VHH binders against Protein SUPPRESSOR OF NIM1 1 (SON1). Designs and how they scored, part 11

Target 1, 370 residues: Protein SUPPRESSOR OF NIM1 1 (SON1), of Arabidopsis thaliana (Mouse-ear cress) (q8ll17)
Amino acid sequence: MALPWELEEDILSRLPPISLVRFRTVSKHWNSLFNDKTFINNHLSRSRPEFIILTNSKIYSVDIIDHNNIDPTIRLHEIPTYDIHSRGTDLNRTIINTCDEFLFYNYRYWDNMTALWNPWLRQVRWIEYANQEFCVFGLGYDNSRPEKVYKILGHLFCHGKVLRDQKVVIYECASDSLRFIDRPEDDDWPITETAKRSNVSLNGNLYWFGCSNYENDEYYIRIFDFSTEDFKPFCLLPCQMSHSTDELVLAVYKGDRFSLLKQCSVTREIGVWVTKERISNDNGNGGEGVEWLKLMTLSKPNLPKLFGTVSYFIYGKTLYMCNGDDETALACIYIVREDVCKKFQIGSGNINCRHCVYTPNLLSLPLFIG
Below, E stands for the ipSAE of ESMFold2; O stands for the ipSAE of OpenDDE; V2 stands for 0.75 times the mean of E and O plus 0.25 times the DockQ between their complexes.

## First folded at step 1 (VHH)

Design e7 (framework vhh_8k46_1)
Fold by ESMFold2-Fast, scan of step 1:
Structure e7 (fold): chain B 370 residues (1-370), chain A 122 residues (1-122)
Amino acid sequence: as target 1 above (370 residues)
Amino acid sequence: AVQLQASGGGFVQPGGSLRLSCAASGFTFSYYDMGWFRQAPGKEREFVSAISSSGGYTYYADSVKGRFTISRDNSKNTVYLQMNSLRAEDTATYYCAAGSWYKLTPEDFDYWGQGTQVTVSS
């Protein structure tokens, strides 16, 4: 029995992308709906984040079953990699992150080839570079223009040089052109190995932690603005370090804001802050105008000591974290809220702590990224 | 099981040209990056050139840039090194190798062929 179209549209917007992809070939009405911008955006707004985890042989998405249950569980789903990884090459050399709702797949750190990937739509776009010595930092676009013009921020590989001594470059994808970017004043290298692994993409720009005073552990959020092609401070943090060994992690919140996680290295207490309003250049450009709200404080004796690469997201009242286990070399998922503290080890072989947060979606890859 | 057979070496005068070939068997050739290395008497094995599994990307040592060209034919399971404008300093045993790169050193390659000798002299 046919349902009214409005009810059918509401039901379909709540289904996982894998189910929707299977339905595209069933009718012209559903195929048209799944290409409708309003439907795609409504589906994205209702989609829950998930962890993407790289082992030395496979890529998995982590589905969290019974989010509101006192005994939640996880399910691992293998993501086929035939379109992006054809070689059986060591995935330890692979970076996976997100760039504007797409997975960003960098095959190797100095490979001059990278990809934007939507695994649910089976779409991949390779970004090929003319310069074989180019090392990728991240992808962005000029958000001041009606059409997205994608650019890659990186550096040229220089044999025998450390990262701070290498030249910063922009590669413009549509024109296949490369240009040098001036370094900031003072002896501050804007792109560190830590920033390369932990930068976040939002509204076409890249963001990461900068340090204004290493003696006093004073940190701020730094931006690379792809419209002006410069490095600058963006905003101050809502908290201060208690110890130099405290962990500090930046993430995107609800698609248009930041979240920040800090763990005290002594007590293991976790604080989480979010920005009150949507992030825009008008709302914090120059280090002012961004207002933070403390979302939660978690003070349980069984919290893990966070280290190295940390991925996390907040959904509802629950904090989800992914961090490696030093003894087992396995990635662990932690599910924490007032009434729940669960730990799951991911036992799919040797995991090299390569993971990111991804929100499944129906967005098509752009044609003009290279 | 895995075999890499290098050939095409020989004697050539300075300024001459030579084409080396490396025929692969016992593995899925199209999955591997391929490289050429050389070793002169009394010296360590050094990188010459490499080509990605797809053939889309090539790398060259500074000493051979503009003179040597690496290529591959995945339908024939073969990698080639075209050597032009040869110099006395290019005299070495040339080895082909299969593997994956992250520094372009001998340790990056899993499988090695037997060498082919190139001698550049008058």
Scores: ipSAE 0.000, ipTM 0.126, lowest interface PAE 18.6, mean pLDDT 74

Design e8 (framework vhh_brivekimig_d4)
Fold by ESMFold2-Fast, scan of step 1:
Structure e8 (fold): chain B 370 residues (1-370), chain A 121 residues (1-121)
Amino acid sequence: as target 1 above (370 residues)
Amino acid sequence: EVQLVESGGGVVQPGGSLRLSCAASGFTFSSYSMSWVRQAPGKGPEWVSSISGSGDYTLYADSVKGRFTISRDNSKNTLYLQMNSLRPEDTALYYCAKLGYWTSHYGMDVSSQGTLVTVSS
């Protein structure tokens, strides 16, 4: 007997993307289903986040086995680079992050070539800029329109000049054109090297930490809004630094919220907050009404001292972190909750600067008419 | 309007050589990196090689490294791919691609006819 449509969709939406890709060639009906927006969105909502790790020669996804077990473990799966040719390229000049549920691969060998990549669908879109001095900050889209209009935010270097002489630019993907964005005189340079590596993408916009007072270590969340094309403060944090060496890390939570991780550098105590409501740009671009909820406090003497680039996600009641080991500086995965604190060392190479969080999905890369 | 026209394909025996050309128009050729991408029968597209706008930097897929050479002539708005020591596995439709457009996989112009390379006895 044939399965009811509703039951068939429910079962398939729970399978990993690699399994679903294999099924696309088996059934014309399933191939149509896997291109259905409702199915794709339901699958994404049930997909578990994972870490993507770059070494000098290979890219890996970190599969976490037995998530709910008292003794979870990890397995590294190599992601083939046929589409982006990382074999024989200098991965030390590469940035990996995510934008709009795609991997964002920024290859800096010459003039900032950028790729959006879905490795499970084997889709890649390359973008290169006419200006050879263009440095990419991030990708976004105009979320006020029914169709996504993609734009890249970056800056042009003025050789031999101070930071204030750098120009902020937008590259519009559909028109293949660069234009300048004016910044207010009162704005400190909004695109720092730290922000380039630690920004998060949500609802087509880019978010990162701004500092209102460096002497007092007072931080807030900044936004670049691709609909209005301006830099502005977005919202206040639920906590502030106790010591200048404390770590503060922003991430996306459940696809439509923020999470914030803070570690006290002295005690190693970790606090995690999430925004109470979803972040929405339809009700105006203000974060004035953003309310935070403290999700967990972890107070174990054997917690790592976080530093540099930190990636993390929350799944269920468990915190997963990727960071360098405080003694060896080698990349490690930490799995932490009230009854568990496990550490897994990844490799023996210089990979602590090259990782991000990625949620596997069935989303197709955008198509543009040109 | 951007236009790319590939040529130079044909039938060749294993171990043979071919030189592909791509004539570009509708944009400032020297300002953009260019790529060659191929699609073998029954397979998805595969990136082959790229060259910077100046011609100073080149990249190759491991499968063609040491056998293929990418080059460009900015005064003629033309991209080249010199293919040596051809293998049956190199049989594919070859496309020239301008980076900076999301019109197809790898930014390829899907309206381009490409040039067919067949390596057979």
Scores: ipSAE 0.000, ipTM 0.170, lowest interface PAE 15.9, mean pLDDT 72

Design e9 (framework vhh_3k1k_2)
Fold by ESMFold2-Fast, scan of step 1:
Structure e9 (fold): chain B 370 residues (1-370), chain A 122 residues (1-122)
Amino acid sequence: as target 1 above (370 residues)
Amino acid sequence: QVQLVESGGALVQPGGSLRLSCAASGFTFSDYYMRWYRQAPGKEREWVAGISGSGRSTSYEDSVKGRFTISRDDARNTVYLQMNSLKPEDTAVYYCAAPYHSWLGTDYFDYWGQGTQVTVSS
């Protein structure tokens, strides 16, 4: 306190959202600052990614203390579920992912509701739809417009038909309307339950892996563009598969780029690539306009065998991963540097954990009209 | 480590019934689309049935529709194949499979069990 304003603003922009929310009651000036778009964006740019872990009963944020040390400390902070629980939500049937800077809360199975959630501001926006046979695969918006009108990509369950024969639909949140869209081919649609968790949301669009020839291990990144409502190839991968069984994980890097993690299934060696430029509507087209840089190669003897849902982020020169243990399937955090791989068990007993990467922020949820 | 262990295969008369079981370990079973395949002597491996992680969506190869039923018990990490009205052409080693990749929209690679032999005598 009693510091020059420039120093005060700098200090405040580095504090976690929960501390800032408490400070809103201290002064009228600080309350105004914490609602200022410039301050909110500056705070977001300084915010460190964290893992969100869902167990059968609770939701946790994973705090990594002393991350610059050789032996960092892992702490679990419980996120209150009152916002989510008030709608009668069952955590056992829940998946957690992100859309932009918000948590995207959805049932693993078809249901009549999803939510966008900022847990640190205690804001939730429920999206309820009239058709209970709607199966959600991902959330996006038309990024060519200044207002964000959210849309859900999914399909309608047709009883007695296989998944790939079901109709692809867009649900527009503001107008509470369903539209059918043309499918180019059955293989252009991520109809498996495992695949819907691998989709990445960035700048209003959904991205996931496509396969042009699985016999030759030819893979690429596919986009669903919510402004044009179509499926198309986005870019080629920066790497080639060493074995057909190699693991690939796509993630957001620094809020506006992609990172890609590949693990050799035989050696367990991990490579990480990042896109050199920001991903935008003008980038990508069969590999054009997207340049990748190899950020790291890790070949330590105690690297885990990655499988199933993998979450990761890069902070400084360190790779942080959340995955199941390859013997027990219990959730673990792996902290990997060139010199060491540290393993921290998060789960105990026979606990089924789901997880994603989330960057804490002060952004308010959009208003849904209808 | 992902392990799938099939059981329940036996010699049965035409028109008979069998229930196959597949016990899964080493992964979050309830999140995975599970499948049954079979391989007859001298033939390629063919897909038989599939069930989503939720259990709400099932799919079958045309020759087994109406005769076979796939189901799962997530509390026991087990997937089942109930086979009714068995025919000599159903004679095969039956394999349980789980998708290898969570990232691919199409499941091309599977973890496989060792199989269980079903023989339908003529």
Scores: ipSAE 0.006, ipTM 0.315, lowest interface PAE 9.3, mean pLDDT 74

Design f1 (framework vhh_8k46_1)
Fold by ESMFold2-Fast, scan of step 1:
Structure f1 (fold): chain B 370 residues (1-370), chain A 122 residues (1-122)
Amino acid sequence: as target 1 above (370 residues)
Amino acid sequence: AVQLQASGGGFVQPGGSLRLSCAASGFTFDDYAMGWFRQAPGKEREFVSAISGSGGSTYYADSVKGRFTISRDNSKNTVYLQMNSLRAEDTATYYCAADYFEGTWDSEYDYWGQGTQVTVSS
């Protein structure tokens, strides 16, 4: 049957990226449509986030089946790692996170390599460093320019020095050059390994939890601004720690906002907050005026005790979490809402299983990276 | 549960030797770099030494280089710190720590053990 063009476009914008990639070979019209910025952005706005899970040997995308039903299930899809493994990369020495709407892959060792990756389009861009002493914190870009100028934030390892005495470095991708920048003026230095694994990218900048008082567990959101190349406080949290062992997790919400998850370590009660409005590039001066909305409170006897690296996203009225099981340390997916609390064990995943949240999309990688 | 148990501390005279041990459980030991840190009274915690998961790479603070040796036995899930030519300045509580990625001095380590006290005095 012949479909009206407007209806055809609406239907196609709701399909998974793998289906759309296949359809690019069918017609010039569809290939043109799938390269159209408006279509790509509309498709992204309708995509549901997924978990990407790295085991010691394989990478999986987690699909949630029947998410609106009382008995949802999961399905694992293996993402081919041939492009990653052909470089001799050991998955045990990697981190996976996101930058912009792309997967951020970093091999942290001898052959320090950073990649920006769209697994559904089979596009990967590698950045290889001559300096093996460069320790990557994260990728960002100068958002004050029409053209995205990508930079990597990190520091140089130096034997026999404390971290506070190390200089912060920026690697500029376009010029293949390292330069030093000033360390932060506040007491919340240096950048921790926890922050390296749990930072979030938004509008080209990196965000993570800073701590203003470790003895009183006073936390805030901290920013590294790639346009001004400085560290500063961004905003206060909507909640306070009840115990030092409480879990706090920052995430990006709907592509342009923050989400915050807090679990009480004693009761296991989970609170989730989101920012009411979009975080904009004009939010200089530490995000003054950022308003939070409490989205949900979950209090169930069978909630997991969150620990270590936690990934989560909100879709509809449901909280999805990836974390280790507190008894077995095997990686699990949790699906939680008022009427549902489901737990799914991920194969042979262990406490070292790395994971992140990724929204499948049709965005092409910049050619100037790697 | 993840546990790190440090032991081997005690009193020793300047120029003496001491061997610290850290027994690990609850994680895949070979995947973790191990580090030793120390904290003297009234001072911040400082890096001492680290060893990669395979044992192929070792790192030392300048103050201990040539005097201390870090090693590990992955079959026993244990990391060791051999301390030779001890000085009064080495007096501190020594902590072992595990880090999934690099196990360098630049890591805020994932897991921390209980301290073991080392006192160097005549």
Scores: ipSAE 0.000, ipTM 0.182, lowest interface PAE 16.0, mean pLDDT 75

Design f10 (framework vhh_6qgx_2; at its last look DockQ between E and O 0.44; V2 from the best seeds 0.00; counts 0 for: pae E 9.8 > 2)
Fold by ESMFold2, look of step 2:
Structure f10 (fold): chain B 370 residues (1-370), chain A 122 residues (1-122)
Amino acid sequence: as target 1 above (370 residues)
Amino acid sequence: QVQLVESGGGLVQAGGSLRLSCAASGFTFSSYDMAWFRRAPGKEREFVAAITSSGESTFYTDSVKGRFTISRDHAKNTVSLQMNSLRPEDTAVYYCAAETYYDEFGLHYDYWGQGTRVTVSA
């Protein structure tokens, strides 16, 4: 009596990606299943996000062991880096972020390349461009068609010159060509180096904070739409800044929504909001169709003061954060919920590590098409 | 205090070579990216070449690629620019600079030398 196919698929979809990669050799049936798009997406929907941490020479994935019946702990897993170290690139000061479910490497200084990477499949897709002065902001794609047309948003850098008169540049990945586009008329320079580290990718578009009035700390979420190739306001924040030093962090929630974290700089209280509905390209501008729900408020005497780049995700009722220790800047993981507040240092020598949130998956990297 | 002192400029005929040197003091040299800029008469200062703090990567403006080589020596706290196959359009005052930080406006070079003049005659 054989198991029903649907039950077998359900069981397999709950296994970690490394197990599925090994199971490809068991049978042609399982190997074929693990290449099926529906199976891969179901598996992804059941996966927990992880932190990726870059040191000067190594990359770690942080496996957080947080079960209902066990106190939380962590385990570091070193990711083989030979795939991304080819060509002798300098990993110091690289920016790691994501595009959809893939890691996106921005070799920010002087380099003429970026890369998409899925470390579980050992796949790297290099994106090389000839102009050394092209400064990459982020990767996206035209999502108005079934085939994704990948583009890089950026600008040209001139050392010793101010950027205020620079033009916005689009790099077309398939044709290896650069072209200028118009910048917003009423905004200050929209693609700042700070935004380069903190922007969020969703559905092929990039989102980050904009400020309409620095004196009043009036912030909003803006979008660069890779299908229409323009900058737009996306929506207002679900909260207001109490102090100019309050921390704001935008993140993807459940793969298709946003979350926003705000920490009051005085009390260290953390509020987290999430969007009520999935984010799609047919949402309106200026908050039309975007509604936020307050998901949690956390007040603990041992919460750190967050600073600089913060990576976080929410899984269940728990907030997971990666940030530096507020006195030493050593990389730390914080696990916080109403009855738990745990801090784990990632090591004694990991000051100012770069990090992001990544959900391990079996998705193959896209081919770039025109 | 931070000091960058250029040397090696002078007069040379087209097709010739010069080696510029920049001695750095007053800061941790190995922690900074270094660059050369130039200013031709009547023009704005323009980027020529840069080298990362580790020395592993170098960058050049298009007009000098294949002719100029930037290098650094951490033991001597110097950065050098070897200029070969010089052309009259390379005539300029050459400045050494250290990248001090970056922010919302990009890379900043806050430490500059006084410059050394290079004149290339036909």
Scores: ipSAE 0.005, ipTM 0.335, lowest interface PAE 9.8, mean pLDDT 79
Fold by ESMFold2-Fast, scan of step 1:
Structure f10 (fold): chain B 370 residues (1-370), chain A 122 residues (1-122)
Amino acid sequence: as target 1 above (370 residues)
Amino acid sequence: QVQLVESGGGLVQAGGSLRLSCAASGFTFSSYDMAWFRRAPGKEREFVAAITSSGESTFYTDSVKGRFTISRDHAKNTVSLQMNSLRPEDTAVYYCAAETYYDEFGLHYDYWGQGTRVTVSA
């Protein structure tokens, strides 16, 4: 008859967010459970990552079906754009990424707004700027405080000026104020178009690749720390570049670690490394405590040649990748492990391939974000 | 193939008005920000005005604010610049441009028209 509540909670924590949202109307107890912090966190810890892909004027989430099978398949779910539709424009000029387990939706420049979005709960919070020339790099918060006070890192843009002549600024969401911050002279220009598409958010901070020597292809992970409001080196990479054209991609692993993917541009061999321990505020002491382990090496004849924007995640023993096709400019999903190498083409039309990795969740958006 | 064709230039007396038009083809016009630049004899190109792809936001260089108005018509694939209270200093060749991208080297306008000449007599 009736299941013990412990078993019921365990079962419910494994269901997709859309199913859980529908069940909230059935029972006051279930509605209370779905608002419980422990249940929400347990659900998040068991949620599988998915790709979010922008094609033409539509946004899709990609569900991977039969991932343990030798013949896995995908299913595309169109995400309605009603909540986030750019003010009558198409989606070809937007950037999508994640911050604090939410989708971070950003117009490339001078649309004076950005958004945090939970598509499964149908929640969106728009941040609108007084200054129409503000260009967003990324969003974060001061992780040293119990209340998350969101800030946006960006720059002010002036026509006819090179980006290096423009000022780096913080927009503080709670106070609706802009402040200038110092840029370190020993670093390359920290805010680039590539970094805007490929930065990762973890524990309220932004991370991306910096280069200490372009002639020798010496790369490291750079951090912008929203608690101290400074740019600094975070840690070294676990691998060396074989060629200047090799592809490097940083991602979040299991919600609290980093993963790094490197593809040799000549052989197409892919290596994947993960950090052994959680990335924490203690590791922010110059990254001296960060240790990497190599998780996999893939040397399949049908591996894609990765280029431009690359999204990926690891689940079990399988590598999942999203990258544009050179010939068609269409987004493709690749599912790779020892016994399988599958390619799935998504949609039609000419696009700048824009995609990110998102873990569906039941987290509500903060009310204090503008 | 992207093409931008300007029209509406001419000779006008100081204090007069002109309306410039730019016809766009070969790309999805409604997806791109559009801008007007000008180049006076012996000088480099300078920014004049821009309009976002949606048409909701407009930007002007300080010397033309309140005098010039940029607008766009998605049905006709055109962007227009209404120039009022013209000054001799506004004498230049005016260029229509489509913004393609920006990076650490600045805004990139890879698609330009051939220009239309505006001469303002004292």
Scores: ipSAE 0.005, ipTM 0.338, lowest interface PAE 10.1, mean pLDDT 75
Fold by OpenDDE, look of step 2:
Structure f10 (fold): chain B 370 residues (1-370), chain A 122 residues (1-122)
Amino acid sequence: as target 1 above (370 residues)
Amino acid sequence: QVQLVESGGGLVQAGGSLRLSCAASGFTFSSYDMAWFRRAPGKEREFVAAITSSGESTFYTDSVKGRFTISRDHAKNTVSLQMNSLRPEDTAVYYCAAETYYDEFGLHYDYWGQGTRVTVSA
């Protein structure tokens, strides 16, 4: 008996993208459905965040199944890597992050390779720019128009010069052009390797931590707006630093909000905050308009140190983290609730992996039309 | 003890060629990126060329592109700079350096040579 179409659609909307891709080859009807914007968006709304882990040899998607279970199942899915890994595999020179629904991949040595990527659709858009001195900070887009205009923020690397003296540059993907932009004199330009790997993309903009007063350890969130091409403060943090060595980690929460982790360097206690409302350019101006809510406090003795590059997402009342082990630097997944802290080593011998949080989806990559 | 010893410098006429060599010892040569720098009279030290530890990739400052070639020999623990079509503005002391990395404070090198002088006459 053929299921009613509405029921079939509902069932399919709950399946992971990897499964749906297989169905595309089976039925033209299904293929058309998977190209429908409404279906794609509905599917995305039902999808859960996963970890993407980049090793020297393989890329994995980490799916945590049965998140309500005390003992969740962690499944590793290998992602085909021939397109990505062919361009470079040195993890020390690789950035993997997200630009909303897509993965952002960058490999930098003397050459610079950047890609927008949907691994489930096996779509890769390589961005090649003629200037080899262009160093990428992050990818975003102009969101002031109906069509997204993708841009890369970076700087022109000059040997012998400090970062603050580097010229800030925008690369426009569609026009294949580099353009200098002004950097405010009072802005701290945090193009460190840590910043490159730790910035957050939301709605086409980039966010990272700024410091207004190093003496008082006053931190805030800074934005680069790709529409206006401006650097500016975005909002204040909901917490004060107790110690200069406390750790802060910023992430996207539920697709359109922020979450913040603060870990006490002494007790290792982690405070978790989330923004009350969705993030927009209108609700954040110099720290005004963004309200934070404390979601939970985690105080388990075996909590990892949030040092280095930490990826995390919150699902329900559970914190999921990916980080290196404090002693061995082995890639680990941590599952933390109020009453539980579990550590899972990812593979064997994988140290200093790159990782990010990604929500699997069926969105096609944009065409960069010059 | 770590040592970088440059050689091959000298006086050459404009349009001429020189080959600089740097002999490395006291460290695992194959693990380090190598670079050449130069300091002209009255100017600051500037980057000239670099080569990856594997030798697969090279980078040049714009003014020397097409004229200079950096190479390395793992068997001999040497890095070389072939300089063709030399110009008076190439006159400088040339330095060999190992282990280039980039951070917020600029470029860093673990090891430096004493330099070799190159003079290009008009």
Scores: ipSAE 0.023, ipTM 0.365, lowest interface PAE 5.3, mean pLDDT 85
ESMFold2 (binder alone), look of step 2: mean pLDDT 85; pTM 0.857

